VH-VL binders against Isomaltosyltransferase (ctsY). Designs and how they scored, part 23

Target 1, 124 residues: Isomaltosyltransferase (ctsY), of Sporosarcina globispora (Bacillus globisporus) (q8rqv0r968to1091)
Amino acid sequence: VEYEAEFGVQSGVSTNTNHAGYTGTGFVDGFETLGDNVAFDVSVKAAGTYTMKVRYSSGAGNGSRAIYVNNTKVTDLALPQTTSWDTWGTATFSVSLSTGLNTVKVSYDGTSSLGINFDNIAIV
Key: E = the ipSAE of ESMFold2; O = the ipSAE of OpenDDE; V2 = 0.75 times the mean of E and O plus 0.25 times the DockQ between their complexes.

## First folded at step 19 (VH-VL; framework fv_sipavibart)

Design a2 (from a1 with heavy chain L100R; at its last look DockQ between E and O 0.33; V2 from the best seeds 0.00; counts 0 for: pae O 10.6 > 2)
Fold by ESMFold2, look of step 19:
Structure a2 (fold): chain C 124 residues (1-124), chain A 122 residues (1-122), chain B 109 residues (1-109)
Amino acid sequence: as target 1 above (124 residues)
Amino acid sequence: EVQLVESGGGLVQPGRSLRLSCAASGFTFDDYAIHWVRLAPGKGLEWVSGISWDSGSIGYADSVKGRFTISRDNAKNSLYLQMNSLRAEDTALYYCAKDRWYRKDSYGMDVWGQGTTVTVSS
Amino acid sequence: QSVVTQPPSASGSLGQSVTISCTGTSSDVGGYNYVSWYQQHPGKAPKLMIFYVSKRPSGVPDRFSGSKSGNTASLTVSGLQAEDEADYYCSSYAGSNLVFGGGTKLTVL
């Protein structure tokens, strides 16, 4: 299931459309201040380990973002440089989710680096 | 100390050309978009042109398109504005200004020079 | 060409709040979140006060705040001080260029 960044709950960030190749109606940028994030409500039928995919653009270099599940940080996800701000990559990692509703955040915190364009997440 | 210093302004007659320079120091020039912005007496600030860190994206205001050319020389930490076919309306104080974000456009300019004056008068 | 409109003047007494508007279209202020505000005192270079609609650079007092609703961005200056008397300009990304508002002379009474 895909969760578009522009329909997540945005804190300190905003949706823009000035780069091509996003899915849905736009992408999110503006990650600068500690705590800037997009949050998603992710429901799963069973507790377990899932693959999370983050679709992003990182035209400035090798970036990173903190991932939170239910307000607990679970990783610093590497976001390798893309060839431009109009090209997109996918970063993946394994995430443990509880049965039912989980809050998943893609956040700029003290261990995060660079600006990025954030398009969506997928949980599989 | 982070600085931008403009030069090359002067008094010229309409139809003439002038080349402005902006020298950068105290930061990695290659990592930021840079802009020319002008202030005309009684008219306020006007964005003139901008160029990305790698020169891959260039923009011009409609009022200068076809007459002005922005360029940068990253090896010399320098930005340039070639101004051809100057008009009285181009009379202004010309600033160079640095975009805030590293290799990404915020379109917020956080470091400005003190400007160089261009006067176009017959 | 895109046009962004500011009131030519605004005023308030010491300690009051003043809001300066910046009205554009869905192709600039309304269509993107790249709105900035600059303060300029006479004979000085412009200073970035707000960028990305509402973000405040380090060293700018938190009594300066920015917001946007529809096609109008706003700069609010609370707790007015004498040194706030200056020209204020908004700017917005407009799809192919940047556009500035005409400027607002803020007078502190």
Scores: ipSAE 0.655, ipTM 0.905, lowest interface PAE 1.6, mean pLDDT 93
Fold by OpenDDE, look of step 19:
Structure a2 (fold): chain C 124 residues (1-124), chain A 122 residues (1-122), chain B 109 residues (1-109)
Amino acid sequence: as target 1 above (124 residues)
Amino acid sequence: EVQLVESGGGLVQPGRSLRLSCAASGFTFDDYAIHWVRLAPGKGLEWVSGISWDSGSIGYADSVKGRFTISRDNAKNSLYLQMNSLRAEDTALYYCAKDRWYRKDSYGMDVWGQGTTVTVSS
Amino acid sequence: QSVVTQPPSASGSLGQSVTISCTGTSSDVGGYNYVSWYQQHPGKAPKLMIFYVSKRPSGVPDRFSGSKSGNTASLTVSGLQAEDEADYYCSSYAGSNLVFGGGTKLTVL
């Protein structure tokens, strides 16, 4: 299941459409400072380990975001530089989810770096 | 320390040309867009021109289109403004200003030079 | 070219809150979130106070806040202090250009 970043619960960020290649109706922009985050309500039928994909653009260099699940930090996700701001990459990691509703938050915290454009997440 | 230093201002007659320079230091110059902004006596700030990190995107205010040319030399950490066909209304303090975001659109100008004064008068 | 309008002046007493408006169109202030606010003291270069409508650069007090509704952005200065007396300018993306408001002279009474 794919969740568009522009429909997530946003804090400190905004949305834009001025770069090509995004999915949905736009992407999250201004994702560059401490406290910025986008949260998603993710429901799964069974508790377990899932694969989460983060679709992003990082034309300026290598970035990083912290991933929180149900208010617990689970990983610092490396977001390698993309060819341009119109080119989108996918970062993948394993995540443990509880049965039912989970809150997945992509966050700029003290370990994060560089402004990125954030398009969507996918749970598989 | 991040710094911008403008130069090249002076007194010129209408119709003449002038070339402004902006020297940047303390940051990776080619990661940021740079702008020229001017302040005329008794007026407010006016955006004059902007150029993206790679010179791929350039903009001009309507008031200067066709007369001014912005350019940059990333190897020299320098920004330029070639001003032709100068008019009295071009009289102003000219600032160069660094854009905030890495190789992205304009999110605000977070570093400004001290400015260089251009006076156009007969 | 887009015209962004600010009140020419605003005033408030020490400790009060003052709001400065920045009104544009759907092609600038209302169309983009690239709204910034600058503070300028006499004889000094402008200082970025707010960017991206409501974000504060490091070092800017949280008594400065920004918002936007429709085609109007607003800068609010709460807990007004004497040093806040200055000119304030909004700026916005407008197509491929930037545009500044006319500026607001804020007087602290």
Scores: ipSAE 0.017, ipTM 0.656, lowest interface PAE 6.5, mean pLDDT 92
ESMFold2 (binder alone), look of step 19: mean pLDDT 90; pTM 0.931
ESMFold2, look of step 20: ipSAE 0.519; ipTM 0.870
ESMFold2 (binder alone), look of step 20: mean pLDDT 91; pTM 0.934
OpenDDE, look of step 20: ipSAE 0.000; ipTM 0.622

Design a3 (from a2 with light chain S96R; at its last look DockQ between E and O 0.06; V2 from the best seeds 0.00; counts 0 for: pae O 8.8 > 2, placed apart)
Fold by OpenDDE, look of step 19:
Structure a3 (fold): chain C 124 residues (1-124), chain A 122 residues (1-122), chain B 109 residues (1-109)
Amino acid sequence: as target 1 above (124 residues)
Amino acid sequence: EVQLVESGGGLVQPGRSLRLSCAASGFTFDDYAIHWVRLAPGKGLEWVSGISWDSGSIGYADSVKGRFTISRDNAKNSLYLQMNSLRAEDTALYYCAKDRWYRKDSYGMDVWGQGTTVTVSS
Amino acid sequence: QSVVTQPPSASGSLGQSVTISCTGTSSDVGGYNYVSWYQQHPGKAPKLMIFYVSKRPSGVPDRFSGSKSGNTASLTVSGLQAEDEADYYCSSYAGRNLVFGGGTKLTVL
């Protein structure tokens, strides 16, 4: 299941459509400083380990975002540089989710780096 | 913790020079534009100068053009303001402020220092 | 240099909504979406409340909202609370420069 970033609960960020290749109706822009985050309500039928994919663009260099699940930081996700801002990459990691509703937050915290464009997440 | 700390303020006579410094920590300094903003007694905020992450773009308020020079040392996570030919009207609390601008567009100044006071008086 | 105008003062009762205007020109407020709003309490550094006309930084209550029409940007504070009493400044890009409005002292009655 994919969750478009532009439909997430946004804090400190904006949305844009001025780069090609995004999914949905746009992407999250201005995701570039401490405190910026996008949160998603993710529901799963069973507790367990899932694969989470983050689709992003990082034309300026290698970025990083902190991933929080239910307000607990689970990982710092490396977001390698993409060829351009019109090129989108996918970062993948394993995440533990509880049964029912989870809050997944992609965040710029003290360990994060660089502004990125954020398109969507997918839980597999 | 993201932090900016200004220093270098003081009392000077008109016509003299002063150099302000701003030490940054807690963020990747060379990713962001940094600004100087001042608050004079009884007045409002006034943008003084700004410098992009790579120093490729610099701006000055008309009131300080030709007298003030903004610069940065990314290796030292430091911002500077060289103030020459100081005037009484330059008296103010001087803030350095981090822009949300990450090598793209400006999204406001989201982190401010405590300020350093500059007093120009005979 | 661009002149951006704010009303020098505004007031509202607790729980009410107050709107502060920021009027510039097509070369600043009207020309860009890089309009920000700052809150400043006495003796404190300014705090970014709104950026890019209507976006809120993390931690800023949603009762603060921003908009723009033509050459005028607006900050609206709904559900006015006592702690909202402060000076508010708008800012805008003007070319490669930034410009602040003259500031608005918001009094909560």
Scores: ipSAE 0.013, ipTM 0.649, lowest interface PAE 8.8, mean pLDDT 91
Fold by ESMFold2, look of step 19:
Structure a3 (fold): chain C 124 residues (1-124), chain A 122 residues (1-122), chain B 109 residues (1-109)
Amino acid sequence: as target 1 above (124 residues)
Amino acid sequence: EVQLVESGGGLVQPGRSLRLSCAASGFTFDDYAIHWVRLAPGKGLEWVSGISWDSGSIGYADSVKGRFTISRDNAKNSLYLQMNSLRAEDTALYYCAKDRWYRKDSYGMDVWGQGTTVTVSS
Amino acid sequence: QSVVTQPPSASGSLGQSVTISCTGTSSDVGGYNYVSWYQQHPGKAPKLMIFYVSKRPSGVPDRFSGSKSGNTASLTVSGLQAEDEADYYCSSYAGRNLVFGGGTKLTVL
């Protein structure tokens, strides 16, 4: 299942469409200020370790974003440079999720770098 | 100090050409998009043209399309505007302006030059 | 031909608030979150006051704020001071180009 970034709960960021190749109705950009994020409600039937992926564009260089689950930081996700802002990569991460509802947040923290275009997040 | 310095303005007759230059210093020029914006007497600001950090994306206002050509030389930290077939309506103070964001679209011009004046008159 | 509309003038007394509107279409102000505001004093280069609708560059006082609803962006200047008297322009991404509003002359009474 895929969670489009433009339908997440957005803080300090916004949906735009000025680059091609996104899924859904747009992508999210504007990650600049500490705490800028998109949050998603992710529900699973069993507690366990899940592999998730982020579809993104990082045309300026190797970027990064912090991943939070239920308000606890779980990793700084590397987002390797894409060949342009109109080309998209995927980055995967492992995360422990509790049974039922989990809040997963893609956030710009003090350890994050560069602007990105964020398209969606999914359980692999 | 981050600076942009425009040059090449002057008085010319309609139908003639001018080439404007913008010299950049104090920042890594090839990490940012750069724009030309003009201010005409009795009018407000008008965006004229913009070019991405790598010249991969270029835009023109409809009023200048086909007559003006923007270019950049990242090795020389310089932006250019070739203005052909000049009209009286092109009379303005021409600014060079740096986009704010590192190698990304932001469309917020945070550093401006002082401008160079172009007067098109018979 | 895309035109973004601003009131030609606005005024307020020292210490009051004023809001300047910037109205476009779904193809510019309404369609993208790339709206900026510039202040320009006579004989000076424009200064970026707001970008990305509501973000403020370092060194710009927090009495300048920006917002957007539908096709209209707004710049609010609170606690008006004499030095706020200037021309104010909004700009927006418009698909292939940028567009500026016609400008608003702000007078501090």
Scores: ipSAE 0.562, ipTM 0.881, lowest interface PAE 1.9, mean pLDDT 92
ESMFold2 (binder alone), look of step 19: mean pLDDT 90; pTM 0.933

Design a4 (from a2 with heavy chain G59K; at its last look DockQ between E and O 0.06; V2 from the best seeds 0.00; counts 0 for: pae O 8.9 > 2, placed apart)
Fold by ESMFold2, look of step 19:
Order: C-alpha cells, then sequence, then structure tokens
Structure a4 (fold): chain C 124 residues (1-124), chain A 122 residues (1-122), chain B 109 residues (1-109)
C-alpha cells in the first residue's frame, strides 16, 4: 500500500509542486526545525516485519530522516543524494509493525540532515 | 559575522551601464542561492534576479530581462549584476540577499546587505 | 486578482493585534508554500520575519505569526510594541520568478 506524503498529517512541513517527477498531487518539503514530520496511519492485519520504501529527492547531498513507529524511533534512514531536485530515489528498510493501527512518522530530528523532497511511502 | 556588501552604484545617464558587485563573507557562499532586490522611492521592494548556488538556475524579473545579467564567482565569494540600457525606473537602492536554505530554494532571504544606490537621471 | 497586493497601511494600538494581508493568485500565494514576510525600518536592510508561510527564524519573537488561506497570506503581529512600527513586505514564489507585495506601513498608535 502506498501513502502519498501530501495526504499524511503534516507538522512543520508543506506540499509543493515546483519540482518535476512526484506522484499524486505534489511532494512535501520544508524539513528544517526539529520535530518537522509527516505522519501516516498504517494498518496491518498481522504483526510482523514489513518492508518500507521511501520515495524522495535529495539534490543537496546525502540526507537522512528519522523513522518513528508508534512514537518510538526505529532508524535513521539514509537518503543518498539524487542527481537533482527533479530526480527521485527510493530508500528501503525493514520495519516491525503491530497488528492493527500503527503511526509511522518520517521526521527531522537531531540526527537528521539536509532538506529533502518527500513523495510517498510504501509498505510491502 | 555573516555579511553581504554591495558596491558599484552611482549616478548615470539613461542608456548607460553599471556593474554591481556583492562581496560575501562569514558563510560558505557556494552553498546558497543569492538574489538582487531593489527598493525604489515610493514603489517598495522589487525582486530583480536570482541565481542558484552553482549558477545552474538563473531568473530575472520581466522588467529587466535582456538588459541585466546576474552572475557569481564562487571562488571569489562574489555576486555581480551587469546593468545595461539603464532607464529612469531602474533608480533604486540595490540589495543582494542570501536564500536561507542549504542548496535548496526557500525563497526566504535571511541575510541582506546595506545596499548600493543607483540613480538614473534623464 | 492582481499579482500580489498588500494594503498600503495598517495601524493598531500598543498591546493589540494587527493582521496584514498579502493577496495573490493560484499561481503564486495560493499555489506554493514559499511566502515570506520582511520588516524594514527606515534606513535599514529588510529583516526576515516569516518564511515558508509560517516559520519564524530564530530570534524573531513568537508574537509574529504567518498563515495563509486560499490565495491570501497573512502576517499577524500580536502584543504590538512601539518598535513594530515599520514597513512590512510579503513575497511569494510565482513559478518563474519571485514577487513582492507593494508594502504596508504599520503605525503603532
Amino acid sequence: as target 1 above (124 residues)
Amino acid sequence: EVQLVESGGGLVQPGRSLRLSCAASGFTFDDYAIHWVRLAPGKGLEWVSGISWDSGSIKYADSVKGRFTISRDNAKNSLYLQMNSLRAEDTALYYCAKDRWYRKDSYGMDVWGQGTTVTVSS
Amino acid sequence: QSVVTQPPSASGSLGQSVTISCTGTSSDVGGYNYVSWYQQHPGKAPKLMIFYVSKRPSGVPDRFSGSKSGNTASLTVSGLQAEDEADYYCSSYAGSNLVFGGGTKLTVL
């Protein structure tokens, strides 16, 4: 299932369209202040390990974002530099989810770096 | 600390040229987009031109296209504005201003110079 | 609507709130979240008060706030102080350029 960033719950960030190649109606940027994030309600039928894919652009360099599940930080996800702000990469990692509803956040915290353009997540 | 210093303003007749310079210090110049913004008496602030950190994106206000050329020399921490075919309406205090975000456009300018005055008198 | 417009003046008493509007179109203020507000005192360079619609740079008091709805961005200054008397300019990304509003002279009564 794919979750567009522009339809997540946005805190301190906003949707924009001034770069090409996003899915849906836009991408999210504005990650600057600690705690800036996009949150998603992710529901799974069984507890277990899932693959999370983050589609992003990082034109300024190798970026990173903290991933939280149910208010617990689970990783600092590396977001390798993309060729430009109009080109996109996918970062992939394993995430443990509980049965039912999970809150997943893509967040700028004290270990995060650089601005990024954030397009979507997928849980598989 | 962080400074932008403009120079090259003056009094010129219409149709003449001037070249403005902006010297940067106290920050890594080649990590930021820089803009020229002017303040005309009775007209307020007007964005003139902007250039990305690597000169890969250059934009001009319609009022100056074809007459003004923005450039930067990252090795010299310097921004330039070549102003040709000057008109009376180009009379203003010209600022250079730094974009806030590292190698990304925010279009919010957090550091400004004190400006250099251009007077075009017909 | 015109490109980006501000009222030429605004006023409020000490301790009150004032809101300054910045009205554009769906191609600028309404279409992007790159709206900034600048304060300028006479003889001084502009100071960034708000950027990205509602973010405050460090050192700007929290009584300055920004928002937008549709094609109109707003700067609200609460708890007015004498030093807030200045010219205020909005700016917005507009796709191929950056546009400034005409400015608002804020008078503290």
Scores: ipSAE 0.630, ipTM 0.896, lowest interface PAE 1.7, mean pLDDT 93
Fold by OpenDDE, look of step 19:
Structure a4 (fold): chain C 124 residues (1-124), chain A 122 residues (1-122), chain B 109 residues (1-109)
Amino acid sequence: as target 1 above (124 residues)
Amino acid sequence: EVQLVESGGGLVQPGRSLRLSCAASGFTFDDYAIHWVRLAPGKGLEWVSGISWDSGSIKYADSVKGRFTISRDNAKNSLYLQMNSLRAEDTALYYCAKDRWYRKDSYGMDVWGQGTTVTVSS
Amino acid sequence: QSVVTQPPSASGSLGQSVTISCTGTSSDVGGYNYVSWYQQHPGKAPKLMIFYVSKRPSGVPDRFSGSKSGNTASLTVSGLQAEDEADYYCSSYAGSNLVFGGGTKLTVL
């Protein structure tokens, strides 16, 4: 299941469409400062380990975002540089989710780096 | 239409004071930082000062620190620049410019006024 | 106060590509991605062409592109048109302040 970043609960970021290759109706832009974050309500029927994918572009260099699940930091996700801002990459990691509703937050915290464009997340 | 309109420029002698104003319209004024940028004759653009949406953060170029004071009145959608102890090198066209990001600054200035001319000469 | 350097002039023929450099230090251009580019025609206010190194505001044609490597940011104008003749300024975050480059006069031949 994919969750478009432009439909997430946003803090400190904005939505844009001025780069090609995004999914949905746009992407999250201005994701580049401490405190910026996008949160998603993710529901699963069974507790367990899932695969989460983050689709992004990072034309200016290597970035990083902190991933929080239910207000707990689970990982710092490396987001390698993409060829351009019109080129989108996918970062993948394993995440533990509880039965029912979870809050997944992609965040720029003190361990994060570089502005990125954020397109979507997928839970597999 | 998003618009900034500067006023208050004029001819003054060195050591005198002048107050510039910038009237904003067409956007939510108190959501953005606003800057003053000047263009001296034969020179390039020079950032002068910036003020955050809530006036909580104020910044000045070294060339004007201690002499210029930036302020804003969000109720009036207005930006001000109080210029004291004016010098010949302060002669320039003064622009007010809106910062791009919501309640953020230093992300580029996407709206500019037409400018108001300040001439400091004896 | 940071000094950001641009070539004073650049030129290109119609339809060609031209690149303008903006060189700073690790405390400004090289230290942040808050690099912007402005176009200014004579007697007109500056216009934002690029922000955050390589992002275009709405309405700016994709002929304008930005990049950065090390302490040098670059503005590239492809498919050069007569109306592209103007002064171009880079800007960067520097500590708590903003700084502009010295500007580049772009001539279209």
Scores: ipSAE 0.014, ipTM 0.631, lowest interface PAE 8.9, mean pLDDT 92
ESMFold2 (binder alone), look of step 19: mean pLDDT 92; pTM 0.936

Design a5 (from a2 with heavy chain G108A M109F; at its last read DockQ between E and O 0.81; V2 from the best seeds 0.82)
Fold by OpenDDE, fold request of step 25:
Structure a5 (fold): chain C 124 residues (1-124), chain A 122 residues (1-122), chain B 109 residues (1-109)
Amino acid sequence: as target 1 above (124 residues)
Amino acid sequence: EVQLVESGGGLVQPGRSLRLSCAASGFTFDDYAIHWVRLAPGKGLEWVSGISWDSGSIGYADSVKGRFTISRDNAKNSLYLQMNSLRAEDTALYYCAKDRWYRKDSYAFDVWGQGTTVTVSS
Amino acid sequence: QSVVTQPPSASGSLGQSVTISCTGTSSDVGGYNYVSWYQQHPGKAPKLMIFYVSKRPSGVPDRFSGSKSGNTASLTVSGLQAEDEADYYCSSYAGSNLVFGGGTKLTVL
């Protein structure tokens, strides 16, 4: 299941459409400042370990975002530089989810770096 | 301290040319888009031209297309505006302005120079 | 080229809240979230106050806020201070151009 960033609960970020290759109706822009985050309600049928994918563009260099699940930080996700702002990468990690509704937050915290464009997350 | 300093303004007759310069200091010049914005007497701010951090994107206002050319010399931390076929309506205080975002076009300018005055009059 | 419209003037008393509008079209203000606001005092260079519609640069008081609805962006200055008296300009990305509003002279009464 894919969740578009532009439909997430946004804090400190904006959305735009001026870079090609995004999915959905746009991408999250302005994701560069401490405290910026996008949260998603992710529902799974069974508790367990899932693979989460984060689709992003990082034209300026290698970035990173902190991933929180149900208010607990689960990882600092490296976001390698993309060829350009019109090129999108996918970072993957394993995440434990509880049965039913989970809150997944992609955040710029004290361990994060660089501004990125954020397109979507996917749970597989 | 991050700073931009414009120069090259002056009084010229219509049809003549003028070249403005903008000297940058206090930041990594080649990592930021930089723009020219002008303020005509009694008017408001008008975007003139912009060049991205990697020069991959250049833009001009319709009012100056074909007449003005923006360029940058990263080795000299300098931005330029070659103004040809000048018109009376080009009379203005010309600012250079730095884009806020590192290697990204955000079209938000966080640093401005004090400007250099261009007067086009016969 | 796109035309973005601001009211020529606005005023408010000390401590009040004032809102300045910036109206464009779906090709600029309404089309992108690249709306910025600048403050300019007489004889001074413009100062960035808001970008990305509502983001505030470091050092800008939180009494300055930005929003957008449809084709109209708004700058709100709450708790109006004497030093807020200045010209305010909005700008918007317009696809291939950047456009500024005509500016608003804000008077503090």
Scores: ipSAE 0.928, ipTM 0.964, lowest interface PAE 0.5, mean pLDDT 97
Fold by ESMFold2, fold request of step 25:
Structure a5 (fold): chain C 124 residues (1-124), chain A 122 residues (1-122), chain B 109 residues (1-109)
Amino acid sequence: as target 1 above (124 residues)
Amino acid sequence: EVQLVESGGGLVQPGRSLRLSCAASGFTFDDYAIHWVRLAPGKGLEWVSGISWDSGSIGYADSVKGRFTISRDNAKNSLYLQMNSLRAEDTALYYCAKDRWYRKDSYAFDVWGQGTTVTVSS
Amino acid sequence: QSVVTQPPSASGSLGQSVTISCTGTSSDVGGYNYVSWYQQHPGKAPKLMIFYVSKRPSGVPDRFSGSKSGNTASLTVSGLQAEDEADYYCSSYAGSNLVFGGGTKLTVL
C-alpha cells in the first residue's frame, strides 16, 4: 500500500512539482526546521514486521530522515545521494507495527541531514 | 560575515557590452545557487538570471535571453554577468543574490550585495 | 514572462496590521510553494522577510507572517512600527523563471 507524501499530514513542509518523475500529484520538500514532517495513518490487520519503502530524491548529497512510529523514533533512515534532483531512489527498512492504527512520520530532526524531495512511502 | 560585492557597472552606449562581477566571501560559494536581480526606475525588482552551485542549471529572463550570459568561477568565489547588445531598458541597479538552501533551489535570496549601477544611454 | 501583481501602496497606523497581496497565476504563485517577500528601505539592499510561503528567517520579527490562498500570496505585518515603512516585493518561482511583483510602498501613519 502506497501513501503519497503530498496527501499526508504536512508540518512545516509543502508540495511542489518542479522536478519530474514523482508519483501522484507531486512531491514534498521544504525540510529545514527541526520537527518538519509528513505523517501517515497506517492500519495493519496484524502486529508484526513490515517492510517500509521511502521514495525520495537527494540531489545535494547523502541525506537522512528520522522515522517515527506512534511517536517513538525507530530509525535514522539513510537516503543515499541520487544522481540529480530529477532522479529518484528508494530506501528500505524493516518496521514493527501494532495491530490497527499506527502513525508513521518521516521527520527532519536533530540527526537528519540535507534537503530532500519526498515522494511516497510503501508498507508491505 | 557573509558578503556579496558587485562591480563593473558604468555608463555605456546602446549596443555595447559590459561585464559585471560579484565577489563572495564568508560562506562556501560552490554550495549555493547565485542570481542576478536588477532594480529599474519605475519597474521595481526583476530577476535577470540564475546559476546553480555547479553551473549545471542556468536560467535567464526572457528580456535578456540571447544577450546576457551568466557564469561562475568557484575557485575565485565569483559570479559574472556578460551583458551584450545593451539597450536603454537594461539601465538598472544590478544585485547579486544568494539562494538560501544548500545545493537545492529555494528561490529565496537571503544575502544580497549593495548593487552596481548600469546606465545605457546614447 | 509571468506577471505578478501587488498594490502600488498600502498604509496603516502605528500598532495596527496591514496585509499586502501578491496575485499571480497557476503557473507561479498558485503552482508552486516557492514564494518569498522582501523588504527594501531606501538606498539599501532587499532583505528576505518570508520564504517558502510562510517561513520566517532567523532575526525577522514574528509580527511578519506569510500565507497563500489559490493564486494569491499575502504578507501580513502586525503591530506596525515606524521601521516597517519600506518597499515590499513578493517573488515566485514560475517554471523556468523567477518573477517579482512590482512592489508595494508601505506607509506607517
Scores: ipSAE 0.772, ipTM 0.928, lowest interface PAE 1.1, mean pLDDT 94
ESMFold2, look of step 19: ipSAE 0.664; ipTM 0.906
ESMFold2 (binder alone), look of step 19: mean pLDDT 92; pTM 0.944
OpenDDE, look of step 19: ipSAE 0.000; ipTM 0.629
ESMFold2, look of step 20: ipSAE 0.644; ipTM 0.906
ESMFold2 (binder alone), look of step 20: mean pLDDT 93; pTM 0.947
OpenDDE, look of step 20: ipSAE 0.260; ipTM 0.804
ESMFold2, look of step 21: ipSAE 0.429; ipTM 0.852
ESMFold2 (binder alone), look of step 21: mean pLDDT 93; pTM 0.946
OpenDDE, look of step 21: ipSAE 0.468; ipTM 0.866
ESMFold2, look of step 22: ipSAE 0.618; ipTM 0.899
ESMFold2 (binder alone), look of step 22: mean pLDDT 92; pTM 0.944
OpenDDE, look of step 22: ipSAE 0.018; ipTM 0.673
ESMFold2, look of step 23: ipSAE 0.663; ipTM 0.909
ESMFold2 (binder alone), look of step 23: mean pLDDT 93; pTM 0.946
OpenDDE, look of step 23: ipSAE 0.013; ipTM 0.637
ESMFold2, fold request of step 25: ipSAE 0.703, 0.672; ipTM 0.916, 0.906
ESMFold2 (binder alone), fold request of step 25: mean pLDDT 93, 93, 93; pTM 0.945, 0.947, 0.946
OpenDDE, fold request of step 25: ipSAE 0.925, 0.927; ipTM 0.963, 0.964
ESMFold2, last read: ipSAE 0.730, 0.701, 0.449; ipTM 0.921, 0.915, 0.858
ESMFold2 (binder alone), last read: mean pLDDT 93, 93, 93; pTM 0.947, 0.947, 0.947
OpenDDE, last read: ipSAE 0.927, 0.890, 0.928; ipTM 0.964, 0.955, 0.964

